# VH-VL binders against Uncharacterized protein At4g14100: the designs that were tried, part 9

Target 1, 181 residues: Uncharacterized protein At4g14100, of Arabidopsis thaliana (Mouse-ear cress) (q67yc9)
Amino acid sequence: DEPVPTPWPHQFHALMFMNYSGDLSMIDLWYDWTNGRNFNIIQEQLGGITYDLEWNNGTSFFYTLDESKSCRSGQLEVGILRPNWLDGAKYLGQQNVSGFLCNVWEKVDFIWYYEDVETKRPVQWIFYTGREAHIMTYEVGAVLEDEKWQAPVYCFNKEKKSLSTKGALSEFKGYKEKAAL
Key: E = the ipSAE of ESMFold2; O = the ipSAE of OpenDDE; V2 = 0.75 times the mean of E and O plus 0.25 times the DockQ between their complexes.

## First folded at step 2 (VH-VL; framework fv_nezutatug)

Design n07a (from n07 with heavy chain R100Y; at its last look DockQ between E and O 0.06; V2 from the best seeds 0.00; counts 0 for: pae E 16.9 > 2, placed apart)
Fold by OpenDDE, look of step 2:
Structure n07a (fold): chain C 181 residues (1-181), chain A 124 residues (1-124), chain B 107 residues (1-107)
Amino acid sequence: as target 1 above (181 residues)
Amino acid sequence: QVQLQESGPGLVKPSQTLSLTCTVSGYSISSGYYWHWIRQHPGKGLEWIGSIYHTGSTDYNPSLKSLVTISADTSKNQFSLKLSSVTAADTAVYYCAREYYDFWSGYPNWFDPWGQGTTVTVSS
Amino acid sequence: DIQMTQSPSSVSASVGDRVTITCKASQSISRYVAWYQQKPGKAPEPLIYAASSLQSGVPSRFSGSGSGTDFTLTISSLQPEDFATYYCQQSYSTPLTFGQGTKLEIK
């Protein structure tokens, strides 16, 4: 039998290097399925910090904490990734990546997922957009303090809200539904 | 609220260099995102010119690459377009725009918001 | 380069009509399509992103569909303020490209 992706822990912290066509950033990822929330703290190379706060009810906030007080909020059709979101992904075999022997799966039109064969830790994610994530740290069970999951007050301005009746993850949602069968 | 506004001379002589500046407010360009120039010739469609990241990384339309330079001044929260050796074909409304994206969607990237656009006429 | 072939180039319709605009990509681009509305003398405004996601503030009579090469923008019941030019745009790869536009005129 082909190997299956390891479901995500319900809570974990990961530090990632992101590469988008040579433009680099660091992502401080806090995944908290238990409390239905996901937090990406994005440090641009020699730039600022962008906060991407996601809730399982579909609400998301993209904001900065600098003097610009920039924020966008939206209601998406889908919430955060479920722990077993890779269920049903196509196994592509094993590859050596960044010094790790990895099992590789493809979620069509979304992501190539690289998982260390030995430790079952994620090693690399390649999005269909060309964005590459390199997992630098992976801390199972780590949780960010509740107080840090609060979007700033200026995010709740009605003029800044972006509502979507259909989520950008519609194809992904379809995959979720298939995986649930 | 993030706003973009184009500025520069509305008239340029043939063979000269077109120079435009996009001033961004409500968001620091050093914070992230890609920033784009797009133009629209009178009565025509939209043509992507190029983009810049705050690190200085640029991407240009191959059809214009040899003539286009995009730069950024983070201290002024501006990014600029230079188009050399202009002709009548470069007469257009020029827009600057931010490329908005959703990180986890795996899907793109759309332009939001746009500047109001500035008209540039190439004429002797 | 990825070509976006938009059709029709122009369409005349009446208030209350159902209007459909199509965009065909020269290759598969998944759902990497956005739709914009442009009124005379104004900048384009986003309507749809990721092929089918409705931009905030856009009326529900607008909808987008499609994946791969064929994409559709639909206005279920045309309103007076909807007469404008519409553009599709691919963000799958650079250079970013637009459809040639569809001018929606009053019949």
Scores: ipSAE 0.017, ipTM 0.591, lowest interface PAE 7.5, mean pLDDT 88
Fold by ESMFold2, look of step 2:
Structure n07a (fold): chain C 181 residues (1-181), chain A 124 residues (1-124), chain B 107 residues (1-107)
Amino acid sequence: as target 1 above (181 residues)
Amino acid sequence: QVQLQESGPGLVKPSQTLSLTCTVSGYSISSGYYWHWIRQHPGKGLEWIGSIYHTGSTDYNPSLKSLVTISADTSKNQFSLKLSSVTAADTAVYYCAREYYDFWSGYPNWFDPWGQGTTVTVSS
Amino acid sequence: DIQMTQSPSSVSASVGDRVTITCKASQSISRYVAWYQQKPGKAPEPLIYAASSLQSGVPSRFSGSGSGTDFTLTISSLQPEDFATYYCQQSYSTPLTFGQGTKLEIK
């Protein structure tokens, strides 16, 4: 039997080091399937912080808290990634990555996913765009305070400002929209 | 414009290690893409050897992986192939290539550009 | 491993002819096929990606089609510079694999 990817825990926090063609960022990923919400806090290298807040009803906010007070809001056709979103991924065998022996899977036109054979934790994933996510910490059961899940007031006003998209996980958005069809 | 050039010995004796280097100009390998080695045997088709991403992540053809090492030197903008324990069957033209994709279409993974190729003969 | 099988192995044709080359994958690979032209003594050069998208600078007489397992490359009106060997390549999964090639020669 081929190994299958471990479904994501219903609640976790991961700190990720991101690299896209030398553009570096750190992302705090707060995944909360129990409450139908997902939050990426994106720190660009020597740059600004962008917040990507998504709800299971498809409501999404992409905003800053700096002086620009930018927010884009939208409605996706689907909610956050389901815990078993890797179901049907094609197994590619094992590879050593950064001292971890990993099982590797591919979802075509989307992602290569590397999971530690011993601990079943994600080690890295590489989007077909070439963007790499390296998992630096992985805290199963961690929950972000409810206060932090509220989008700023200016996300709900007519006048909103431009957003920074550098370092964003846009590949997951594309995948979710494709999967809705 | 991105250019790739293979370099290394044209003649290698059986049981030795074949070592080739691809020098990239017009693009920094530390900026992205997968960098590949592909060979073409005399009178036969093309065979993918493996790839490297600049962070050191490698992927090898399973038929060769106990014999192959691909590495990158980002300070020299180069990536290299080592193939151990060579035999006459390893005689081929060796190409390096960049894996390219069109961001607008979202369809990745064709090779552009290729190096010009270097002929390697394994004989005593 | 995904095997790519090209047909025919060789074609003899005249300038002005329409030429069709086929490539069959051993499993469904959606539209993840590229086509290359290789002239004698030269490296392969890309023609088509994503089964049907024309690479920049490639003449419009080249076209590609197919999805799933069956793919074709068509040259609508053969020119003298088109006599070369043609390869398909799947980009669906590793190991990346090529067809065995189709040699297009002057009749």
Scores: ipSAE 0.000, ipTM 0.445, lowest interface PAE 16.9, mean pLDDT 82
ESMFold2 (binder alone), look of step 2: mean pLDDT 90; pTM 0.929

Design n07b (from n07 with heavy chain P108Y; at its last look DockQ between E and O 0.14; V2 from the best seeds 0.00; counts 0 for: pae E 12.0 > 2, placed apart)
Fold by ESMFold2, look of step 2:
Structure n07b (fold): chain C 181 residues (1-181), chain A 124 residues (1-124), chain B 107 residues (1-107)
Amino acid sequence: as target 1 above (181 residues)
Amino acid sequence: QVQLQESGPGLVKPSQTLSLTCTVSGYSISSGYYWHWIRQHPGKGLEWIGSIYHTGSTDYNPSLKSLVTISADTSKNQFSLKLSSVTAADTAVYYCARERYDFWSGYYNWFDPWGQGTTVTVSS
Amino acid sequence: DIQMTQSPSSVSASVGDRVTITCKASQSISRYVAWYQQKPGKAPEPLIYAASSLQSGVPSRFSGSGSGTDFTLTISSLQPEDFATYYCQQSYSTPLTFGQGTKLEIK
């Protein structure tokens, strides 16, 4: 009779406040399982904006739109995070967090996940790295316009820039790669 | 597991072109990651030569850019290094390596795995 | 080009000793540092990435710290199998660069 995590809606938009020991950012997450795509728009505090675009066939782009016009592209072994990705998570009971009574689950070496008991909405998740994602808005059924999903032309040229930037949802990519191996 | 293995001549004459191939097993190079060549001079440190990614795009150490070519053959799951006009200074152990990144900590890069290395001597 | 200056060039220590190796970047590179161990005749093997994150399978006696320009690798209790050369590497931008290495010898 333990509660189970609610699968993610097939399409939603969430605005997330990210905190890693005082290193702050905001992420717009556009999740679109129906069309096999996932988009994170990452604004570092007083810093740059990074675009993290993923497709269910494993194609991924991590780019900027500033004057550097940098892009890293790759093919992951797995697609975007599945709606039922929390299947098999270990239930840890209830906790009051940020004024919400939450059911809490754990996937060892990956994440603690907090879901509001009343509304079944995600409230926060904390990666084992210590990075925290706090859900500020949660818009079930929201869909980003198709034109916005197109990676810039320079993601397809022959020159690359090697850049590694922080992002709260980068842990999901590592989790997916680990699960594929 | 992903494994990398270098192959090519161990002895090259001065002014010739050094040609090495890295064979990748356990992962398709067309599926992602940047693939690198790195060399280690006798009794000295490591020097990055350059990289290639699945679209064929390359990036080279500026100190070698006019002399180096890196290419990929995805049908053979291989990528290759050509270094032209070699001198005794190019005598080194040559490694191929995969660039890895950690999505959990924010896309930091490092090399994992490395090939076993192949010794190349430039001598008449 | 980002220069990585590693110190000391060599160290001789006894089993059980605490050993610290430092690496200094010529500019701020946040936490974009990796550390490698290389045993004689073998390829380098990753120990630490992102300045302080332990590679899976690496013993917990290894640790890394630092941000900005100054980074350290610490072995809390030296073991005989830790005889090797250690390298730091910046992963902030290309050309990717390595420290010159620290040779660790067990007395």
Scores: ipSAE 0.000, ipTM 0.496, lowest interface PAE 12.0, mean pLDDT 84
Fold by OpenDDE, look of step 2:
Structure n07b (fold): chain C 181 residues (1-181), chain A 124 residues (1-124), chain B 107 residues (1-107)
Amino acid sequence: as target 1 above (181 residues)
Amino acid sequence: QVQLQESGPGLVKPSQTLSLTCTVSGYSISSGYYWHWIRQHPGKGLEWIGSIYHTGSTDYNPSLKSLVTISADTSKNQFSLKLSSVTAADTAVYYCARERYDFWSGYYNWFDPWGQGTTVTVSS
Amino acid sequence: DIQMTQSPSSVSASVGDRVTITCKASQSISRYVAWYQQKPGKAPEPLIYAASSLQSGVPSRFSGSGSGTDFTLTISSLQPEDFATYYCQQSYSTPLTFGQGTKLEIK
């Protein structure tokens, strides 16, 4: 029998190194299926920090905490990834990646998923967009304190609601995935 | 490469229903994006008609909402426009387009790509 | 509805000229503005998105600026292939709306 992907823990923290055609970033990922929320804190190389706060009810916030007080919010058709989101993916075999022997699966039009054979930890994610995620740390059971899961007050300004956010978020969730999950 | 192509009758009689289909290639509409219809009356500017997500969620121009229906057929990788009770004012080139965004620019959007457009004339 | 008032409606220029087109929104729309070029018998093609970001494949002589209510498209040195109609578009809120267009003609 072919190996199957390990479902995501209901809660975990991961630090990821991202590469997109030479554009580099780091993502601080907090996955919390138990509380129906997902948080990507994105540090651009020599740039700012973007916060991608996602709720399983489809609500998402993209904002900065700088002087611009930039924020976009939208209602998506789908929520966060379920723990078994990789079920049904095609097994491609084993490959050595970054010094790890990995099982490799393909979810068509989405991702090539690399999982360490021994520890079952994710090692690398290659999105069909060309973005590469290198899992630097993986802490099962780690949870960000509740107070940190709050979008800033300016995100709730009705005047900032836009269709552009809706469109952008839909592409982010549905398109051959972008920088973060 | 993502391509969009409009198709449908180029002539519609007044009071009838205009029906167009946009066929998408190079990308599955089930994978994401909002898909739009836009029209351009002869010698005039552009008018947004409405949009659809593959799940069926739609958004319409209020000026046309009562007359417009946009639907999607994921099995055919198509989405369609129906405009009922047409008049001469509905004579236009009709475009379908994909709504894109840029992750690095602050999640602002634009239309890319566009279909080549299809001319619909309302005439008795 | 948000109105996009585009100016001028038409402009005559020569190759090599600097051309500026302006759009004014009826309310603040941040940078939710895109610019398109349309040639006769063809679909609009994107030039600028997010007010100032250059669409891939578009020559660098095109640039966009502005935020809030006032937006500008600039062609630094007009080329023969640039004679066309240009449109601004807001995506801040529905219904999405376009400027009335600027026809750029040869002087």
Scores: ipSAE 0.017, ipTM 0.599, lowest interface PAE 7.0, mean pLDDT 89
ESMFold2 (binder alone), look of step 2: mean pLDDT 91; pTM 0.943

## First folded at step 4 (VH-VL)

Design a06 (from b10 with heavy chain S103G S104W; framework fv_barzolvolimab)
Fold by ESMFold2-Fast, scan of step 4:
Structure a06 (fold): chain C 181 residues (1-181), chain A 122 residues (1-122), chain B 107 residues (1-107)
Amino acid sequence: as target 1 above (181 residues)
Amino acid sequence: QVQLVQSGAEVKKPGASVKLSCKASGYTFTEYYINWVRQAPGKGLEWIARINPSGGHTYYNEKFKGRATLTADKSTSTAYMQLSSLRSEDTAVYFCARDLKYGWSPGAFDIWGQGTTVTVSS
Amino acid sequence: DIVMTQSPSSLSASVGDRVTITCKASQSVSSNVAWYQQKPGKAPKALIYGASTLQSGVPDRFTGSGSGTDFTLTISSLQPEDFADYFCQQYNNWPYTFGGGTKVEIK
């Protein structure tokens, strides 16, 4: 009876404006369920670019290509968000956001999700931590070229952190539903 | 190894300003926020402010807005906090602490500086 | 501001004891709670983040639990090095706020 969130398409590109209490960035989100991978390319307003590359087998990299050549790698017990990751979300009603009439849901302790009533596209989502992602463009079926999904060689000369299915993960990787079985 | 090293103890008169430093090493400075927290003698911890060293964006606890100023110098991997209009109630140990911007431990202050004692007396 | 009420403010315990410290938020902070240990003259040391995730290198006798408003830190079998002050912190809302601390003293 209540509206149900639309499953994400298996592949899409979204350009997002991120506002974290005035700390601004632009993010290219490449979601690719078909190939088991997810990529956030984060350009901070006055800073550099951080690459957040995640694989469905739990391999995760956060790296930079600037002179710092930094890379953090981890092995998580969870993969990327499933297309139906919003299953079980609590419906909160309708709200006008950025010129769209949206249905709004909450994944408790994680995120508020806003979806356009007409097109079913995401309009924004807000993490419980206060990060606000505003979805500027939404290109269903767009795929980033395979060679772009390669972490730099310097990501492979350090030990990966081993991480449990519980606790803090990247805000761009929501795993809370249902991680405990 | 990863560490934050803070400047030495300061003794100031009421009404003065103090500028504390926090030098990061062993990690990429711009991948973490730097937070400032104080602890008065025998008291608890109080969060002052946070800086993103990458772009210089700051967020302040309202109680310290207008008195605290955070800056960061990427070339030396050093964060600074200036506190102005000092009062006796500002006597405390001041800590810097890092917080991961993106990744697996958001919000946790996993590495702390050793602290800088600031004494405000006539 | 979110108020973090920590209890007890102090307790006396013996080596081998089970110690429980609680932290109550004035409103929901999800699971965005960290726990810190502080020894005299030292900086705080991170023990737990995300209410229940142990920091690397922290002994497994430390356990965190809870969500929403009620949080607990448990030390299952107290060791000599565990006599210290303990603080909870919420990082869900600005400003970040800490509990008042719990001093764990030798009996």
Scores: ipSAE 0.658, ipTM 0.837, lowest interface PAE 1.5, mean pLDDT 88

Design a10 (framework fv_barzolvolimab)
Fold by ESMFold2-Fast, scan of step 4:
Structure a10 (fold): chain C 181 residues (1-181), chain A 125 residues (1-125), chain B 107 residues (1-107)
Amino acid sequence: as target 1 above (181 residues)
Amino acid sequence: QVQLVQSGAEVKKPGASVKLSCKASGYTFTEYYINWVRQAPGKGLEWIARINPSGGHTYYNEKFKGRATLTADKSTSTAYMQLSSLRSEDTAVYFCARDLKYFWSGSSPGAFDIWGQGTTVTVSS
Amino acid sequence: DIVMTQSPSSLSASVGDRVTITCKASQSVSSNVAWYQQKPGKAPKALIYGASTLQSGVPDRFTGSGSGTDFTLTISSLQPEDFADYFCQQYNNWPYTFGGGTKVEIK
């Protein structure tokens, strides 16, 4: 029988090392399906910190806490990833990655996903664009305190949104809908 | 309101170098990459390089590696491209263009949504 | 490098016509394709990203479609201001590459 990807736990914390052709960052990922929210705290190796706060109702905030007090906000057609978002992924076999023997899947034209055969933890995922997320830690059941999920007050001013994300997110939503079939 | 404004036309001799500027306004400079793209007369678009203004990380098209140097000054929201060892085939209009760094769950739209007006560089003896 | 082959190189059309431009990638680029319009002496203007997402402020007569290797830009009812050069671009792989362009000119 072909291996099936492990559904994500309803809550977890992961520290990810992101490599985009040498442009390095560390990302604190707080996934919280139970409360319908997701948080990426992005520390660039040679830059600042950016906060990506997403709600399952499609509300999204991308902000900085430095002197710029920048915030993009928007209403997206898709919410956060479902725990079973990898349903329907194409199995590609096994590969050794960073000392782990991994089962590898592909959501065609989107992402390659690598999972440790023994522990079932994610080891890495690589977006088709070449962004490589390496999962350094993985803490099932970890939850960030409620008061930390508050966007700053300037996110609720008339901060202009930078771009429409409808179509790009619709493409990603299409992969989830396809997998559900 | 959002715009990129580039420096004026340059005329150079073969072997010289040129430094072009691209001043951003109307948005948070460090939230977008700045790309440089050229277009020779009557030709298509050719991507040169990208800079992350936040930390200064650069990525170059191999064709331009060693000749192109990208920098950015956060205090003035200005990106620069220096091109050295100029040849006649470097005669082109040079554009800067932004693309969004972070998007949903670490993905990027990648589209160059705002472009500078272009700087003409002519290399002749 | 990924080669983006755009067709046709040029076409003649009248106001009100439906115009279709295609772009073929030499290998899969997912949906990571953008389309740009360029008028003489001007910078390119973004029309579409993610193969099918319309840029803010772009008229809905412009439509993008496709994924993988085959992409299409359609202008459903050509207007006088639409006579221009059009370029596709992939941003899936380094280096980013553009199609050779399509000139849409008055018949």
Scores: ipSAE 0.610, ipTM 0.833, lowest interface PAE 2.0, mean pLDDT 87

Design a11 (framework fv_barzolvolimab)
Fold by ESMFold2-Fast, scan of step 4:
Structure a11 (fold): chain C 181 residues (1-181), chain A 125 residues (1-125), chain B 107 residues (1-107)
Amino acid sequence: as target 1 above (181 residues)
Amino acid sequence: QVQLVQSGAEVKKPGASVKLSCKASGYTFTEYYINWVRQAPGKGLEWIARINPSGGHTYYNEKFKGRATLTADKSTSTAYMQLSSLRSEDTAVYFCARDLKYDFWSGSPGAFDIWGQGTTVTVSS
Amino acid sequence: DIVMTQSPSSLSASVGDRVTITCKASQSVSSNVAWYQQKPGKAPKALIYGASTLQSGVPDRFTGSGSGTDFTLTISSLQPEDFADYFCQQYNNWPYTFGGGTKVEIK
């Protein structure tokens, strides 16, 4: 029998180090399937903070709290990743990564996923585009307070600030299409 | 409206350098990468490099590494490309184009949805 | 480098025709392919991203399809303003690479 990827817990917090060909950031990920929401707080090493707030009903906001007060918002036809999003992944065997012995899977044409053999925690994932997410901490059951899951008021002015998030959907759309196979 | 406006045509001698500008308006400058692409007369498109305007991180096509230098000025929402040691084969139209930095997993890339009008660089003696 | 092989290099067509352009990647690029239209003296205009997603404001006669290595751009009923050069691009791997282009000319 080949190992199958562990479904994600319904709620967790992870601090991630993202490396995209030397462009470095730290990402504070709050996954909350129970309440149908997902939050990435992205701190660029040499730049600002971007907030990526997503709801399972398809509502998404990418915003900043600095002087620009920017917000890009949209309505997606799909929601956040489900806990079993790795269903159907191809098993590639074992690799040692950052001191962990990992089982490795591939969602073909999308992502490689690395999971610790002992604890079943994610260790890293690498998008086909070369973006590498290294999972530094992993806190199962951690939940961000409800009041923190609010986009700024300037995200809700339909006539001034609402922007399509279609450009952000390329990899998510690819995942959805391949999952349908 | 969202637009990228590039500097005017340049005529240079072999061995010179050129610095082109690309001014962004109508969007948050730091939310998108800026890419530089060239097109020689009658030929296809060739990707040169990318800059993250937020922190100034650059990534270069190996063919242009050491000759191309990308910078960005957040106060004026302007990206720059300097190309040094010009040769006649550098004669081309140079475009800037934006792509989205973050998707649902806090990653890019996106396609080049908005392009500058292009700057013609002619290298001749 | 990923090579994007685009065909045909040129074609002649009449208004109302169905036009098909293909693009083949030397290795899998997932769905990370864009299509651009370019008219003489102008910058490229984005048509399709993610292999099949229509860019906002682009007419629905343009459709994209494919994944992995084989991609297609189709114009279902060619209009006078569609005579132009068309380019595919992969943005899956560094460096980003473009197809050689297809010139769509009046028959």
Scores: ipSAE 0.549, ipTM 0.821, lowest interface PAE 2.3, mean pLDDT 87

Design a12 (framework fv_barzolvolimab)
Fold by ESMFold2-Fast, scan of step 4:
Structure a12 (fold): chain C 181 residues (1-181), chain A 124 residues (1-124), chain B 107 residues (1-107)
Amino acid sequence: as target 1 above (181 residues)
Amino acid sequence: QVQLVQSGAEVKKPGASVKLSCKASGYTFTEYYINWVRQAPGKGLEWIARINPSGGHTYYNEKFKGRATLTADKSTSTAYMQLSSLRSEDTAVYFCARDLKYYFGSSPGAFDIWGQGTTVTVSS
Amino acid sequence: DIVMTQSPSSLSASVGDRVTITCKASQSVSSNVAWYQQKPGKAPKALIYGASTLQSGVPDRFTGSGSGTDFTLTISSLQPEDFADYFCQQYNNWPYTFGGGTKVEIK
């Protein structure tokens, strides 16, 4: 009997340490399937803070609050990751990681996913390119207050939107579609 | 208009160093990596290195590690590549190109905007 | 390093022709492949990323397909402005590597 990945809870908060070949960041993830939204607050080790706010209807905002006052916005054909986005993953067995005994799965050509055998919490995931997310905290049922899910007013400014890259959100679409496989 | 504008042509002797610039405009400089790619006359494209302009973190192709040095200046939205110990085989057009920072996928994405290129000629 | 083997190295075609260029990776690169067009004296122009996603502003006669190790760029009805060099690139593994290029020449 091979284990199957645990569906994500409908709401949770996670603090993640991200390592991409020495390029370090801390990501504050608020997953909220119940309200159809997802929020990542990304702090680069030696850099700024970027906000990634997404809605299940495909509306997405990627913005900064520093002097640049930047915002990219758009509509994706896919929404936020569904709770069962790991359906169809290949089971690879068990490994000990960061003090947890984990079941490990692979979505081929995309990601390795590590889940604690005891609590079923995610422990880490590693993208095929070597980008590693280490899940430091995992708070099931935690919900960020509604007023915090507001993109800045400049995200709705036509001129700022038109200065953003035309391909940015399509690349994000590719990630989500791949995760759905 | 989103663009990357590179510095002008350089002629150097073997053993010298060269420092090229790549000025970004029309987008938020720190939301994209800057890559450097070269193309020798009549040859293909070769990836040199990448910089994260926000924190200055760099990643180098092993072939260029120790000779290439990438930096970025946020105040002027300008990326730089210095290449030292030049040899005749370094004669090429050098391009900068941006790619999106992408924290939720396996890939940083394709190089969607490129500079016009800087010709570097290494001749005795 | 991942080797990207592109074929053919050159081809001759007429306006209206269907042109197919292939790119083979020495190991799986997932769908992390881009295609670029380059005209003489100019920088490469992005056409496709993620193996099959068209860059904004690129005509829909350009299509990309494939995953894993085998990738294809197709131009369904070649136009005069499409005579150029074409390159594939993998951005799955360090270092990023490019195919050797395909020159599409007028017949």
Scores: ipSAE 0.475, ipTM 0.803, lowest interface PAE 2.8, mean pLDDT 87

